# Designs tried in a protein design chat: miniprotein binders against a2bj90. Part 51

Target 1, 235 residues: a2bj90
Amino acid sequence: MSRSARRKTSALNTVLRVVEVFASIQGEGPFTGTYSVFVRLAGCNLRCPFCDTRYAWSLEAGKPLGVEELVEEIARYEPSLVVITGGEPLLQRHPLNSLVEGLESLGLRVQLETNGILPAPARDEQLWRVYHVVSPKDVPVRVPGAKLHPSWVDYARATGRAWFKFLVANEQHVREVAEYVAKLGIPRSRVYIMPLTPEKLDMKELLELHSRIASLAVKWRLNFSPRLHLLVQLP

## First folded at step 6 (miniprotein)

Design r1
Fold by ESMFold2-Fast, scan of step 6:
Structure r1 (fold): chain B 235 residues (1-235), chain A 99 residues (1-99)
Amino acid sequence: as target 1 above (235 residues)
Amino acid sequence: SPEYLKKLEEIIKEFEKLAEEALKAGNKEVAEKYLEAAKLAREALELAKQGKYIEAIRKLLEAYELLEEAYKKTGDERFDKTLAELWKLVAEILELERK
C-alpha cells in the first residue's frame, strides 16, 4: 500500500477519546471573550494538586468518537474558536492531527491547550498551523515531571502561534515566572499570568484575587489572563 | 526506529532497581508499587510491538500513578528524572504511531 493510501485509511478509522463537548466563552489567554466550542480529550500525564478537571485524567474517562462525527458535532455550534483541551490532548497526537485537518477544512480557528511536556508540533503536522496556549507546570507550581519541552520556545519564536500561561498565587510566583521566561528566552509579549484559584472562593474573593494578579502583571510588564468564565458563571 | 524498545527496557530496569532498594530498606509497600509499575511497563512494551499505541500509553499512565504514590511515601529526589524518561518514551511511541 502507498503512504497516501495508508494515510487515507488511518484517517477514516481514526477515533479520539472525548470527555465532553460544550459551547462557552473562552475565559483565558489571548482569545478571552471569544465564543468557543470546548473539546475535552481524555488522559493526562500530570496529577496537578490544583487541577480543576480531575475527571479527565484517565483515558477511560473519554468515549471513543470518530473524527468525522466530532467535526460535524463541533460545526453545529458555529463557533468562532474551537478549543481543544483535556487532560493532555497531545497524548492523542495522531487522531488530533486528523481532527485539526477536518476543522481547518471548514475554516474554523483552532486553539490547543497543552502542558508542554510533549514536543511542539513538527512542520509536517496539521498542529503546526494552529494556535497553542502552553501552560508549564514546572514553574512556579512545581508539579513533578512537568519540565517544559524546549521545542515549544523554538516553535513560539518561529511561528508566533504559541503563548505561555502561568498559574500564580502571589508576587513571589510572578518573580519566579519572570526569571524562568528570561532564562528560556521566551518573549515577554507571549507570557500570560493567571490567578491560581482555590475552590470555594466567593465572588468578592474571586474579584479581589483577579485584581491582585492583574496589578502584578502591570508591575512586572507581563500579560494578564483572567478566568472570565468563573466571573460570569459559565462552564 | 526500535530505540523506544531500548528506552522502555531501561525504564523497566530502573523500576526493578527501585523495588530492590525499597525491599532492602524494609519498605515492602513501596517495593510492591515499583514492581507493579515494572509489570505495566512490560505490558506497554508488548502492546507497542503489536502497534497498539494508545493501549501502550494507557499502561504507562497507570505506571505513572503507581510511581507517584511511591514518591509521596519516599520523597525520592530521582522522581523528576524518572518521569522525564517516562515522557520521552511516550513521545517516541506517539512518533511511531504518526509514521
Scores: ipSAE 0.638, ipTM 0.811, lowest interface PAE 1.3, mean pLDDT 86
Fold by OpenDDE base, second read of step 6:
Structure r1 (fold): chain B 235 residues (1-235), chain A 99 residues (1-99)
Amino acid sequence: as target 1 above (235 residues)
Amino acid sequence: SPEYLKKLEEIIKEFEKLAEEALKAGNKEVAEKYLEAAKLAREALELAKQGKYIEAIRKLLEAYELLEEAYKKTGDERFDKTLAELWKLVAEILELERK
């Protein structure tokens, strides 16, 4: 590869398409309650009917931001966690590895949110070192084109840095999740069930849904993920 | 002895080994982190023997944080294996707390 090709690849590896950066409380998964900076990346490989961030589906919805500038912006918030989310962050895998490197150099903890369609990080990626919350969309919600990549199960076993967060609306969904994770050999201690909120619910409906799904989590011996940010009216 | 106790003893030995290797490499700070992680894991072992499983888990999580910090400095792939075994132990101890 010519010096020019290496420079172009290096420049492309340092720019992310970012929809938004904001501070809030992590409302979901194993880090629920953590003061976090959210980096929402543009572009998604799915079109989930229940998606609350549809505005991030197009890559063009994001502005190009340099990794260095983004690290500086994140650091100003003094976060307890940096949450990389979006549509699908792993669509921007190369510059995302550079972002992780920058954030880790500052001692910041990083958590990735992914739909698990794309391969898990390899050992030579900076992403190997971070926490991952994988949200499969094949079970139970059966989003077209969703399939959990097998490498996430291997990554979870190898590193212990992955959790699996499943959207559920009822006990049948929880059963399907329990069977699915058993079949894949995912430890139940790494499995979260989260309320599926397909439409805008009022607070009463939202609380009732949380109560039902939490009770099912106890019954089925799974972890419960709230949608805490919705309950406390944070972004 | 319960299988989790054997695994915990193996983890302690791994931390001590990693500390020794870090010291040989001239990385005193990393060695200190691994030694402290070994200490915390030993405390967890004794707490678990006493049936204090939640307290044992807290010590193991503190040990994990030190390991993570050490790994960030060294890039040692053995961290991944050790972390995986640590999480298995936490899961086994959590199951004991539920009985």
Scores: ipSAE 0.000, ipTM 0.198, lowest interface PAE 13.1, mean pLDDT 87

Design r10
Fold by ESMFold2-Fast, scan of step 6:
Structure r10 (fold): chain B 235 residues (1-235), chain A 99 residues (1-99)
Amino acid sequence: as target 1 above (235 residues)
Amino acid sequence: SPEYLKKLEEIIKEFEKLAEEALKAGNKEVAEKYLEAAKLAREALELAKQGKYIEAIRKLLEAYELLEEALEKTGDERFDKTLAELWKLVAEILELERK
């Protein structure tokens, strides 16, 4: 029988509010350098002062797209990696699980970018099987309302599919990150520090900032994430 | 169980109490933001009762934006705790949508 007869399906179960879909190179985190399609979902549960994507904060910033239509659009790019980002993509958690199921059925690798305020995936979610880069906003520069959900540490330990990425500007920030991850029991091998890039940096200043943060990563025995797309001027 | 509905009602009452305190302190602009946040939370409650979960979440995000503006003006750390409770509520609404 046709599933179109179903009356109890909400809009959240059938559509995602999507800001943009584009191909680029993943410039950050453990998959830096990978040919990727970026899917930016609308809506965010934080208002970070350093946010580069303020245009995605509202759910109204997104066009409603059906999961099947979105899967077909992504597949046309033939990506090595699908990066689902936002805003905060877990605000659209349930249609997101359907999207992941569709992408997984095509053999596509999926990475989610999240602020980690909402709980980590449960074992019965499609999201349990994909990669997650968690960007806590409770350290080093605290954002009001931002507290990492403790289930993310358990998820990372159980699956090996989560990493924690922190924006840092100086050595004091790195010290605060090191203390934070030690207190929570996050292995250093799962931790990335990344340059906090001010709005007005020329290319020489951007490179010098990358060099300083990379040197601190070596000193503190943490992983380093560049912002490669900024250095090569890609979206 | 209507446990999440009771939590929504508690958040609405908290916003109204914060508005009253702000008004007594002479902060009319801040009080108006809390009252508007309470109104948006009530609208979210009615939408959630109707199974309109995405619309309910939208109203709660609007309430958050007003509370963020109030925090910026007052520096009141009580907002950090209120925002944490708001996100727990959003998580519960998302879990109801899933089930």
Scores: ipSAE 0.271, ipTM 0.613, lowest interface PAE 3.7, mean pLDDT 82

Design r11
Fold by ESMFold2-Fast, scan of step 6:
Structure r11 (fold): chain B 235 residues (1-235), chain A 99 residues (1-99)
Amino acid sequence: as target 1 above (235 residues)
Amino acid sequence: SPEYLKKLEEIIKEFEKLAEEALKAGNKEVAEKYLEAAKLAREALELAKQGKYIEAIRKLLEAYELLDEAYKKTGDERFDETLAELWKLVAEILELERK
């Protein structure tokens, strides 16, 4: 048995429920355009009416994978960014911290996508040191149970490693986002608005929606996030 | 730390109360969903008492699915408050697993 095979067979007893692992381009947020590996964790604490990944809602949708095995699988893609998403990844907080530790030990840049309902990382978590894109669902489209945990604002101020990304369909939604972030004291430089894409838009409609929301971002002095993967037809 | 067990007991009582209210309103299907959610929360309590925190969270997420199905049938505005308490409990259990 080789050295690497021995270490692989002595993998940590830490297990994650994983729906899928795939390479693509990060289409959203501050790292748009980055060659990324997406790790979709199972389980979610929201039932968003616009959700495209309903297949990940249940923990049973995920297959159990050891942290060491998952780190090795991710590393084989040689990504510029590891995007940990889900469901809600923080539902698997303990093994997620172990995964982040493993990925950081390889020098890999990690971004977490979270709904922000569960608390932000504490200083003693590995998650404290990685990037976070928080997608609040309590504004402008109100999803039941989607209250942003206030610790995310403190985390963003303390670290500069969190951004807030909001789904918007029109100018009234942007106004509601602007009022929300002002009330919470979230700096506009940390705020992204992103098109809320209805089902089955054609490419012309999708581009027109992007253009309209981008124009509103300029008008309201907020950052704009595309959904680039939809425009270039990637997963 | 022991506080989370009391919160879990409170969540179970809330689900049972919602079931009674649904039954009084003549909605047996919704009442059955709340009773099953309460049963799953009781299973979560027993798992949490054993230190099986991830299994307890799994049961609470299964209860949430039933609560969501009930909400889609009723539009009950108290659902948001019920979920806020549920996620607060889940956060505490996750912190216990971490420590």
Scores: ipSAE 0.698, ipTM 0.864, lowest interface PAE 1.2, mean pLDDT 88

Design r12
Fold by ESMFold2-Fast, scan of step 6:
Structure r12 (fold): chain B 235 residues (1-235), chain A 99 residues (1-99)
Amino acid sequence: as target 1 above (235 residues)
Amino acid sequence: SPEYLKKLEEIIKEFEKLAEEALKAGNKEVAEKYLEAAKLAREALELAKQGKYIEAIKKLLEAYELLEEAYKKTGDERFDKTLSELWELVAEILELERK
């Protein structure tokens, strides 16, 4: 049997560890404002100090759910975008490819959120054909073990389906991001800077932070990502 | 493929070496974390040999928790290299599951 036929067979009985499935608005990155279904997969290979989803760190945090059942659940929301996030969703790479195949068969647009530590998709993966927002934790707020896999830069150049999103608090962070992306040869058009939001900001502080980071994006000729869901108080 | 087996054996030896260095520095608690991480990596090896790739990755993630606890106590700058090697192994196991 070919690998394609084998993958199709596997999809029928493959399971994912899923923390939550919910409808919201994509608040971040290139698809900001899009009506989306979020699929949070369990397990993460980082322990970021700024992480707001610590409940998803363990694989045991996820409920086992069949790919076919998950596709049907997602489809009931009739989303414009399916956002697969986690933890680190690439830790469940094989069943994730099966999920993507099922979602694409329904004409659904898929975006993966990843820390970029694990390799980018190979050309024979279903994941090769979907959008990726890579959030390197190598810079500017460095997390140990968070080295970006170099294949993500090659994937972005080859496909035009990857963007790089960085959490920044100040101009020094933006400078470090600019140096990092220049060194790796990441086009500025594929780079987003996003406010690093401390816990317990009031709405005035949150808006002021957004304004400062947006102004820096203009100054440094980078794209700006808001955290729109925080501004409008959606999950 | 025997490549992941060699990488896993190398990681086990690296954790054991880190444990010996911690003992030499008087850090028994840190050494115990590295030895437990080595044990989890051995369990991952046996699971991977059986084609139980997700269970193997779970054991490697448990080893990572112990390595992070050791790092918080030591600030050892080799932690980045150790984690890079661990994630390279995880990537190889994921590729085996895919193929």
Scores: ipSAE 0.607, ipTM 0.826, lowest interface PAE 1.7, mean pLDDT 86

Design r13
Fold by ESMFold2-Fast, scan of step 6:
Structure r13 (fold): chain B 235 residues (1-235), chain A 99 residues (1-99)
Amino acid sequence: as target 1 above (235 residues)
Amino acid sequence: SPEYLKKLEEIIKEFEKLAEEALKAGNKEVAEKYLEAAKLAREALELAKWGEYIEAIRKLLEAYELLEEAYKKTGDERFDKTLAELWKLVAEILELERK
């Protein structure tokens, strides 16, 4: 039996495995400073050594929530931005498209955070119309199994709705990022470098790290992403 | 689809081969991890045949964890390529669920 768009499962009966839903300020990327609701989905296809959200790695870390219920919960916060993150949200691609459809119906702006290993949205997906911050793990701190799917560059060029955000600790990392994005044809205007923050930095150390990486962004003519939530002590 | 089923079978065969190589090298613990990963991949195949896509993905993520444990002990250079194939399979299952 062939399946058409008209026979897709109802968003109202689709389930997502959700770790947490909370209001905060988007601390990273192109929407830094925006009042947001964060939806952390369970499951990840990487085990990054620098991961801050290891509690979300397992699908079992998530509570099953219906898409309709989740849309209503998000709407109660009246957010300027809905940030869908994880783990890797695209592991729950089908119910995620249903969530995006529900959020779009309410006029809510949606941003997805993804490692970019799974393919970029196709034109017939609801995900095609939302913003994406892609965090490749190919460079500079390479994670085994982390290869950016080439469709993300095509998606960024076609839509203008994707940016690429890289964790960096030093100038050599920035050089490797610059070489990587040049080879892929990603314009510098779509590239963010962000401090790779080790555990147990005090506020002075955190500010010094931000200052160093920001200075490198100026030197290399790339965009800088802070981790603003860490600086202002929000989730 | 027949193509994704073939990809899953090829990954299972690779896990079985890695287990055999580990046994020949005298590393029974690593071999057991690869054999368990192969078992989880076979369970994923059966779940996918029944349209249980989320459960199939869960089994493949469990297989990934076992492969990562084996990699940490051996440093096997094939790990990156094996994981790339595993994620292609996950992408195919997600596309099948969407269609």
Scores: ipSAE 0.423, ipTM 0.746, lowest interface PAE 2.9, mean pLDDT 85

Design r14
Fold by ESMFold2-Fast, scan of step 6:
Structure r14 (fold): chain B 235 residues (1-235), chain A 99 residues (1-99)
Amino acid sequence: as target 1 above (235 residues)
Amino acid sequence: SPEYLKKLEEIIKEFEKLAEEALKAGNKEVAEKYLEAAKLAREALELAKQGKYIDAIRKLIEAYELLEEAYKKTGDERFDKTLAELWKLVAEILELERK
């Protein structure tokens, strides 16, 4: 076998630890409203107190799936967007690049959701070519060990394929986000603020929180991300 | 790489030093978490030397969890810097697997 054929065969034998695969509507960020397949990878390098997906923290929470098998499973949904999330999907970086290669070979659009602690893609990675929504955990809600890797700002400037999404509860949080992105040179057009939702809100409270954060986005000239799936009761 | 191995050794020594300090301060529970984190980091080093990258990462995630528990009890800012260094090692392991 040639070296290229051998590399292709090795990629097909690569394994990812996957928690769940399901179809829904992307409820957050720049692609809100898109019919998507969500691929939740196991393992996380943070223990955020506000985390809704604690069941994905351990690598053992995922079942081992071959990249080829996973690509076929995703393709059966015929999605407009493949959302790769977790945990922290970059913890499985090598097999993740192989998954992205398989999905792109089928013409599928891919979005990665990441906490941005690990470095942004290098140009020789398949991940360089896809969309990234980076959710820093160093501001305004500080998590120990969380610091945005500076390469994400460089990646955003070089490719135009990264956005930064921040969880906010009040105007002081928005002020801290605005100062943070200004200091890093992140354009406001690439910045989303999103409601930090407590575990138990009724629908009226959830809508009121969305309204308040959206109003702050207008005031501070930032983009607003809803949590649409919560409002329409989808996973 | 030699630089990667040197950095991992430095972090193991830092965990052991923090454990000694906690023990001297009478915080046996915190000291035990630091010693266990040091042990997991040593196991991660041996796994990485064998090319078992995902297993090494699993050990470092477990080390993080123990360090985070200790940090929540103490609030010491030195721990946050140690946690950041731990994630630099994860990045190096992922880069070695990629290449």
Scores: ipSAE 0.513, ipTM 0.780, lowest interface PAE 1.9, mean pLDDT 84

Design r15
Fold by ESMFold2-Fast, scan of step 6:
Structure r15 (fold): chain B 235 residues (1-235), chain A 99 residues (1-99)
Amino acid sequence: as target 1 above (235 residues)
Amino acid sequence: SPEYLKKLEEIIKEFEKLAEEALKAGNKEVAEKYLEAAKLAREALELAKQGKYIEAIRKLMEAYELLEEAFKKTGDERFDKTLAELWKLVAEILELERK
C-alpha cells in the first residue's frame, strides 16, 4: 500500500483522545481575533508550573473520538481557523495527520500549538502544510525535560509557517528570549512575547501586565501576543 | 533488532541502574518508583514488539510520571538527560505508528 493510501485508510478508522471541542476567538499569537474552533487533545510530555490546562495532562483525560466524526463536528461550527492544542498534540501524531488531512480537504485553515520537544513535520506529513505556533519551555523559565527540537527552526525558515511564542513576566525574561532566538537563528519577525498571567489577577492588573509586556515588545523589536480571551472573558 | 527496541532496552537498564543507586543511598521509596518505571518500560517493549505503538507510548508516559516523582524527591541532575532520551524514544515510536 502506498503511504497516501495508508493515510487515507487511517483517516476513516483512526481515533484521537479529545478533551474538549469549542468555538471561541483565538486570543493569542499571529491569528489573534480570528473566529476559531479549539480542539484540545489529551496527553502532555511536560508538567509546567504555570500550566492553565492541567486537566489535559493525562491521555486518559481524553474521550476516544474517530477522525471522521471529529471533522464533521468541527465543520458544523464553520470556523475561519481550527486550533489544535492540548497537552501536547504531537503525542497523537499519526491520527493528528489524519485529522489535518480531513480538515484540509474541506479547505479549513489549521493551526497547531506545540511545545516543540517532538520533531517538526516532515515534508510527507499533512502537518507540513499547516500553521504552527511553537511555545518553547526551555526559556525564560526552564521546565524540566523541555528542549526545543532544532528541526522547528529549519521548518520555520523553509516554510514561513511557524512562529515561536514565549511567556514572559519581566524585562530579564525578554532579554533571555532575545539571546535564545539569536543563538538559534530564529528571525525576530517569527517571535512573539506574551504575558505570563498568574492566577487571580483582576482586570486592572491584567491590563497593566499586558501594557508592560507590549511596551517591552516595542523596546526589543519583537511581536506581542495578548491573551485576548482573558481580556474579553471568553474560554 | 530495530534501533528503537535497543533504545527501549537501554532506557529500562538506566531505570534499573537509578533504582540500584537509590537503594545504595537508602532511598527505598525512590528505588521502588524507578523499579516500577522499569517494569512499565518492559511492558512498553512487549507492546511495541506487537506493533501496539500507542499503548507502548501510554506505558512510557506512566513511567514518566513515576520518574518525575522520584526526581522531585532526589533533585537528580540527570533528570533532563533521562527525559531527553525518553522523548527521543517516543518520537521514534510515533514515527513507526505514522508509517
Scores: ipSAE 0.300, ipTM 0.681, lowest interface PAE 3.9, mean pLDDT 84

Design r16
Fold by ESMFold2-Fast, scan of step 6:
Structure r16 (fold): chain B 235 residues (1-235), chain A 99 residues (1-99)
Amino acid sequence: as target 1 above (235 residues)
Amino acid sequence: SPEYLKKLEEIIKEFEKLAEEALKAGNKEVAEKYLEAAKLAREALELAKQGKYIEAIRKLLEAYELLEEAYKKTGDERFDKALAELWKLVAELLEAERK
């Protein structure tokens, strides 16, 4: 059998470990404000101290769902965007490619959120054709084991389908991000800085933090990502 | 041999070396975590030999949890290097599953 035929046969029997599926507004990154369905996959290869989704760290946190069942569930929401997140979705790379194929067959726009430790998609993967928001954790928040795979920069340049999103708390963090992206040759037009939000900020503190980080984005000529869902009190 | 089999053998050796160094430093609790991580990596090796790449990755993620516990007790700078090698191995196993 050809590689493509083997992959199609495997896709019919693949299963994803899924933590949750819900409709909301994409609050972050280049598609901020888009009506989206979020698919949170289980399993992660990092233990970030700022992680809001620690419940997704274990593969066992997810229930097994067939790709076709998941595609049908997502389609019922009629979303403008499907956000595949986790954990680290690329840990389930093979069934994820099958999910993407099913979603593309319905004309649905797909965005993957990844920590970028695992390699970027190859041209023969379905994942090559979708959007990627890469959240490196080697700067400014230095998480052990976190190193951006260099193929993500090549993928971004080749496709125009990857952006890099960094959690920042202050101007020193923004400086570290600027130095990092310059060193790796990441175009500033593909870089977002986003507020690192501590738990239990009141609305005034949350808005003040957003304002401060947005001002730094202007000063450093980087794009700004809000956490819009926090500001409008959505999941 | 496939590249991931060599990387699995290297990871097992690295975890066993970290265990020996922890024992020499008088830290039995940390050494036990590294030895259990090495055992999980050996289970991953046997699963990978059978073409069970996802089960192998699952064992390696369990090993990662033990390595993280050891790191929190020691602050050992070699932890970052060991994790970098672990994620290269996981990438190879994911590629083997795809092919």
Scores: ipSAE 0.587, ipTM 0.825, lowest interface PAE 1.7, mean pLDDT 87

Design r17
Fold by ESMFold2-Fast, scan of step 6:
Structure r17 (fold): chain B 235 residues (1-235), chain A 99 residues (1-99)
Amino acid sequence: as target 1 above (235 residues)
Amino acid sequence: SPEYLKKLEEIIKEFEKLAEEALKAGNKEVAEKYLEAAKLAREALELAKQGKYIEAIRKLLEAYDLLLEAYKKTGDERFDKTLAELWKLVAEILELERK
């Protein structure tokens, strides 16, 4: 068989449940402001009370898409960054590795958003080579069952390709994050705090919350993540 | 039997035990949720034996939703431990699909 025929056969055996694919600006984390395509995968192993994407919780959400079809759809946007999110994208780990392989073969930069409950990538996974923004939900927001897998700290140390992004509402939350990352040995340079946004904030309240959390980031010597898409009213 | 199948059997027995405890405490609604979670976990076991790993995980996620409903009614402090065991099992099944 030719290399192309083998690749097509492999891709046809891998299917992802995809909720949505859309172009926007990455509003969060280390790549804030980047023109991106978002790929939201179905399924989640948490039920966060502050979740704004509850429609993605079920593995039955969205539609089945073949890896090659999805790679072609993403490529048509000509993005600077592909953001793979969900739910929890690691629940579809095997076909996700195939998707990452296809995207990297086109020279596309890939970022995964994960809650970090499932283990970090092993060295033999395609996922080892991409960027990861890990959003722990055990601290400070204390979602039941949301314990961070310790392998994520090892992965961050080994690769320099993981950051940890924490939802915070006040200074007590920032203190808890600082204690948590110190205990786990996560460098402050890899830590982002981000505003925990209640459902019913107007634009003035949203900006005031961003300002308050940004000020706390300066005070505590942590990185700040906005929710830029909310401020500029993009998806 | 492979280790992950024994873990699935252990989780089924745990859910059944939680159901019996709820019935003994007079909480029929909570007991029904644990029994349905055990049934879904048994379906996951049969799917996993057939190599249908993602379908097995789907059933385990459905069981999780029932466990969460029971937790909201009881505040059972064992819930975090039960979920930690469930997610370890899910990780093992995902690794089997990858291999």
Scores: ipSAE 0.668, ipTM 0.848, lowest interface PAE 1.3, mean pLDDT 88

Design r18
Fold by ESMFold2-Fast, scan of step 6:
Structure r18 (fold): chain B 235 residues (1-235), chain A 99 residues (1-99)
Amino acid sequence: as target 1 above (235 residues)
Amino acid sequence: SPEYLKKLEEIIKEFEKLAEEAEKAGNKEVAEKYEEAAKLAREALELAKQGKYIEAIRKLLEAYELLEEAYKKTGDERFDKTLEELWDLVAEILELERK
C-alpha cells in the first residue's frame, strides 16, 4: 500500500476517546491569545489536587470518535491552532499520531499539552513535528508519580518544539522551579511560570495574583504565562 | 516483549504484598483495594498477552484509582515509586501498540 492508502486505512480503524471539542482562545503558554480548537482527550495518569478537569480523568468519560471524523470536525472551525489536551493525551499515543498526521495534512498547527511522565516523541512519530507544552508536576506542587521523563529535555534541545510550564503560588515555588530547571539543564527561555489559581477568586483577586506572579517572572528572568481565558471569562 | 510481561508480573506481586501487609495491620478496607488492584493487573496481563494493549492500559488505570484511594487513607511513602514503575510499564505497552 502507498503511504496515503495506509494513512486512510489507519484513520478509519483508529478511535480516540474524546471528552469535548470546542473553540476558544489559547489562554496559556507560548501561544497565548491564539484562536484555537481544543480537543480534550479522556484518561489521565495523575490525580492532581488542583485539577480543574477532573471529569476527564477516566477513559470512560470520553466518547469514541474516529480520527477522520474528528479531523473534519476540527477543520470546520478553521482554527489558527489545534490544542490537544486532556487528561493525559499521550495515553492514547497510537491514535493520537494518526490524528496529528490528518491535521498536518490540512496545514493545521498543532500543540500538545502533557504532564511529561510518558516519554517524548520518537523521530519516527508524527508527534515529533508538533509543539509540546510540558507541565511537570515534580515541582513545586509535588504530585505522587509525577516524574518528568528525561527524554523531554533531549526533545526540547533537539527540536526547539517544547516548553516547560510550572504552576506557582509564591516566590518559594519560583525558587524551587529555578533550581529544578537548572539541575535538568533546561534553558530559562523555555520555562514559563503560571499562577496556581485556587477555586473562586474574584476578578480583582485573580488580576492581583497574575500581577504578583508576573513580577516574580521578571525578577527571576523566566517567562510568564497568564490564564487569559479566566481573565476574559472564556472556557 | 518479555520485559513488559515481567514488569506486569512484578507489579501484580507488589500489589499482592501490599494487600497482605494491610490485612496483617488490620486495615481490611485498604487490603481489599490492593487485592482488587492486583486482580485488575492480572486482567491487564491476560489482555496484553492477547495484543489487546489499550484494554490492558484501561485495566491498569482502574488499578491506579484503587491505589490512589489506598494512598489517601495510608500516606504510604512507597506510593510514589509504585506509580513510577506503573507508568514505565504503561509506556512500554504504548510503544508495543505503536510498533
Scores: ipSAE 0.625, ipTM 0.844, lowest interface PAE 1.7, mean pLDDT 88

